VHH binders against Type II nicking enzyme V.NaeI (vsr). Designs and how they scored, part 27

Target 1, 166 residues: Type II nicking enzyme V.NaeI (vsr), of Lentzea aerocolonigenes (Lechevalieria aerocolonigenes) (Saccharothrix aerocolonigenes) (p50186)
Amino acid sequence: MSDKSSRAAARARAHASGTYPAPLNAGRSRNMQANRRSGTKPEAALRSALFKLGYRYRKDFLLRLGDGVKVKPDIVFTARKVAVFIDGCFWHVCPDHGRQPTTNEWYWSPKLRRNVERDRTVNQSLTNAGWRVLRVWEHEELQDAVAAVVDTLHHLEHGFDTSAED
Below, E stands for the ipSAE of ESMFold2; O stands for the ipSAE of OpenDDE; V2 stands for 0.75 times the mean of E and O plus 0.25 times the DockQ between their complexes.

## First folded at step 22 (VHH; framework vhh_7n9e_1)

Design l4 (from k4 with Y102H; at its last fold request DockQ between E and O 0.28; V2 from the best seeds 0.65)
Fold by OpenDDE, fold request of step 23:
Structure l4 (fold): chain B 166 residues (1-166), chain A 121 residues (1-121)
Amino acid sequence: as target 1 above (166 residues)
Amino acid sequence: DVQLVESGGGLVQAGGSLRLSCAASGFTFSEYYMYWGRQAPGKGREWVSDISYSGGSTYYASSVKGRFTISRDNAKNTLYLQMNNLKPEDTALYYCVKDTYHDSSGEVDYWGQGTQVTVSS
């Protein structure tokens, strides 16, 4: 069974057993989806845009950090040691769209807390390992996300242009 | 295949103590947060406690805080729940759970079969 098939089966079992809450009602799914740009996943869009600009990166690249933390950033620039994450508003609790679920709080409240804690752990681990961490929200405009990545890469290559102190 | 086997449950009097264990296999134990859940008769599932990769961070439900202690031994692939000052309301099936970093992977938490804890008044 493909890893995907096994996961689907596990999810079905979890739904059946009540161990995994059913997707939040169609309304929250819509809100979560509405914040997703219609069409391509934000990750794919950012990757495509960067690729078109001539940037080369690794996808699904597992970083094994010295402290035992393992992470797969959405975009990895190995030579420059830049890790880019596109964070979902719900899962990573963005300030604009992140909401504490009112249903199945026993599951979601600690789940979201753990996710945010993991993000902090990953960020610290990457930083300690000499990586630059860039996190963008899924709701951010593609142009802004691209600009953030490009600016980060540019600063690493050319040094901090002192002009931003004004 | 992921396996979580709970043990250490039983019948205990109020004020007593139990130590639950969870033997984990089929995955790299140290790479996952773990947590305990429980389900009392006629009630929904409840989160009890969770622990980070190395055990450096622990959290507890308000109902068990100060009485329960979660810990892990990554070398032994084992999760523990020390339960002190047990109360009748702690009576439940206790589950060991492998957490997931839920993002786009669609992974779900894996729950063990559970171990029964019964606290008599």
Scores: ipSAE 0.787, ipTM 0.936, lowest interface PAE 0.6, mean pLDDT 89
Fold by ESMFold2, fold request of step 23:
Structure l4 (fold): chain B 166 residues (1-166), chain A 121 residues (1-121)
Amino acid sequence: as target 1 above (166 residues)
Amino acid sequence: DVQLVESGGGLVQAGGSLRLSCAASGFTFSEYYMYWGRQAPGKGREWVSDISYSGGSTYYASSVKGRFTISRDNAKNTLYLQMNNLKPEDTALYYCVKDTYHDSSGEVDYWGQGTQVTVSS
């Protein structure tokens, strides 16, 4: 028997890290992976939804953060310094859908380990440079991802202005 | 264009040592993790060792751990592999590889042409 509670614990640890938002619902979901049947990639769906809500951002925006760290987030709010990543479950080894590769393990096993290591480095470098980092899994609901971005932007806009006056 | 030029291979007796070098050009060397791969005659490719941007993090295949040391000199745009206590099973074509982080940039790994290491028993 596989241990489903071990996967639940891994998901809880990812949420506790503060990088990945908690799901808005626990039941069945129509996630951003399901949008692929329509031909729409997760990042395009999120960008379109935010644009329709009136948000403006950069894509293809390269950030150089020092000490060799460079990254192109999926969505960049330059004025508010918010970087949004949509993490593929395979490439970033999500708790629910990540798996050890069974073909070309010589290449993929160390590759995935290095990607996860660089996730941490990128998050730290962005935070040190004053950015807020938001990472969402490609399997999450579009509306949950939208809400997470909007909440992040609202909190920074309001909270930083009021607390920084002291 | 990106270039990776490996050197330092050759024929060496079992128990001996070699130092491989990889001269990098056409990209900002310090912005990339690097790794060594190898391919023995008639076998598939293997990952050997990788190194982070500054060299602060290194990893090794179990077959070489304790005998091989990866390093880099970012001022010279050069990756190294110190190979000690060489064994006949280390005989292979050794490749220097520019590793890429998966983000929205879409960059992919780049492989050098390789340098031959032959270990006689």
Scores: ipSAE 0.761, ipTM 0.918, lowest interface PAE 0.8, mean pLDDT 83
ESMFold2, look of step 22: ipSAE 0.693; ipTM 0.908
ESMFold2 (binder alone), look of step 22: mean pLDDT 82; pTM 0.822
OpenDDE, look of step 22: ipSAE 0.751; ipTM 0.922
ESMFold2, fold request of step 23: ipSAE 0.752, 0.713; ipTM 0.916, 0.912
ESMFold2 (binder alone), fold request of step 23: mean pLDDT 82, 81, 82; pTM 0.827, 0.813, 0.815
OpenDDE, fold request of step 23: ipSAE 0.783, 0.786; ipTM 0.936, 0.936

Design l5 (from j3 with S105E; at its last look DockQ between E and O 0.42; V2 from the best seeds 0.56)
Fold by ESMFold2, look of step 22:
Structure l5 (fold): chain B 166 residues (1-166), chain A 121 residues (1-121)
Amino acid sequence: as target 1 above (166 residues)
Amino acid sequence: DVQLVESGGGLVQAGGSLRLSCAASGFTFSEYYMYWGRQAPGKGREWVSDISYSGGSTYYASSVKGRFTISRDNAKNTLYLQMNNLKPEDTALYYCVKDTYHDSEGELDVWGQGTQVTVSS
């Protein structure tokens, strides 16, 4: 029943047929891994750090936002309506590590443009539905990402109700 | 599972028109960007045009801009390509493709079987 083995076979067939070109630079993933401080995927590291600080969240929480827009943010704070995305540099065209396609550009150039467009659509749809959206590049330092999430969560004022004395 | 069935191809004189259709099933059509690709004899594949969820955004390869129009009918689960002022260079097998957002390892675009368009001079 392993979905991983079945997906690997499907990918191999698509690459062999030329209908879905393989990523040409396997070292892109290795370069991204070299940029990771702990060797852990950035989303897992951020989740772990937030959990250790006492924050609780949902992961892989599907949001359907209307007009065909659906998304699973990497971290969801449902009560606070905060959605956090950790963007891969290649797929979301990071200004520092993104690549301009030079091979199989017939596929990659329009694919990456569509991804960026969908990112913007997701952000707008979430904002329109009352969510705060935080996007963090996978290459950012963990402590900076944690600080950004914590600052976003603390934007809401919390205080004692002074009328409770009545 | 996912099926994409193209139709509407055929033989046409240069300067003529054709309308391609793609019947989609096995997925929620309105939740996906769609595109047309083509492959001319002896050549690699090309991207032709794509369309957003609602049809609000459309894009075209420079070779077909102003001649081709992509559209979709989400109520009928159908993608269209109106092809005007056809040229012999447009001769190709045309494919309907289901696009995948945030491609991951093992997640693939899905291609139809294609419909042949042949433009005679």
Scores: ipSAE 0.670, ipTM 0.898, lowest interface PAE 0.9, mean pLDDT 79
Fold by OpenDDE, look of step 22:
Structure l5 (fold): chain B 166 residues (1-166), chain A 121 residues (1-121)
Amino acid sequence: as target 1 above (166 residues)
Amino acid sequence: DVQLVESGGGLVQAGGSLRLSCAASGFTFSEYYMYWGRQAPGKGREWVSDISYSGGSTYYASSVKGRFTISRDNAKNTLYLQMNNLKPEDTALYYCVKDTYHDSEGELDVWGQGTQVTVSS
């Protein structure tokens, strides 16, 4: 069985046992779709825009922090120690678009609480390790997100990140 | 391997108290959100309570709020559920649950084998 088939079967069993929610195709999709930038995923759009401006960064880069926290920011500037996250409005409970789950509340509500708590922990851990943390909501305009990243980088006296992993 | 072993269940009269424990192993306990769930006879599994990494935040199902208290000792890798003023409707198999990051990480929540709580009228 392919890894995908095995996972699907595991989810189906979990669903049948009441430990996994029914597919939230409509509700989650609606929240995600309503806040998505047209054309590409917000993270891909931001990466592309920054790259076109000449910035070089790492993606899918695992940061191992001294306190044992592990995190993969969407964009990492290693030399300048800037970590950029693009947060989903639903999953990270955006103040403008986040809402309490109405479907499968028993599952999602604790998950959302956990995510908010994790974000706080990650932010603190990164900060303690000397990283600048920038969180951008998925609903933010691309130009605003780019401006936020660029402004953050310009305010730092560190050298340019020469490592590009696209 | 991740292991969750519940204990402390038993038979108790209505209005009585029990304290459940969950011994966790096979993962860094303090890095995970933890849950208590339960399954009553003939009913589906339900969430009872959850607790943050440090124990600073706790949440309860409406049915147990004010009666149950979730806590954790990260140094002992142990989750607790203090159950006071128990009612017959609290009769269930109680599960310790390790949180995961949903399908996005390809993982599912890990449930222990459970400990039986029976509340008599």
Scores: ipSAE 0.544, ipTM 0.811, lowest interface PAE 0.9, mean pLDDT 87
ESMFold2 (binder alone), look of step 22: mean pLDDT 81; pTM 0.818

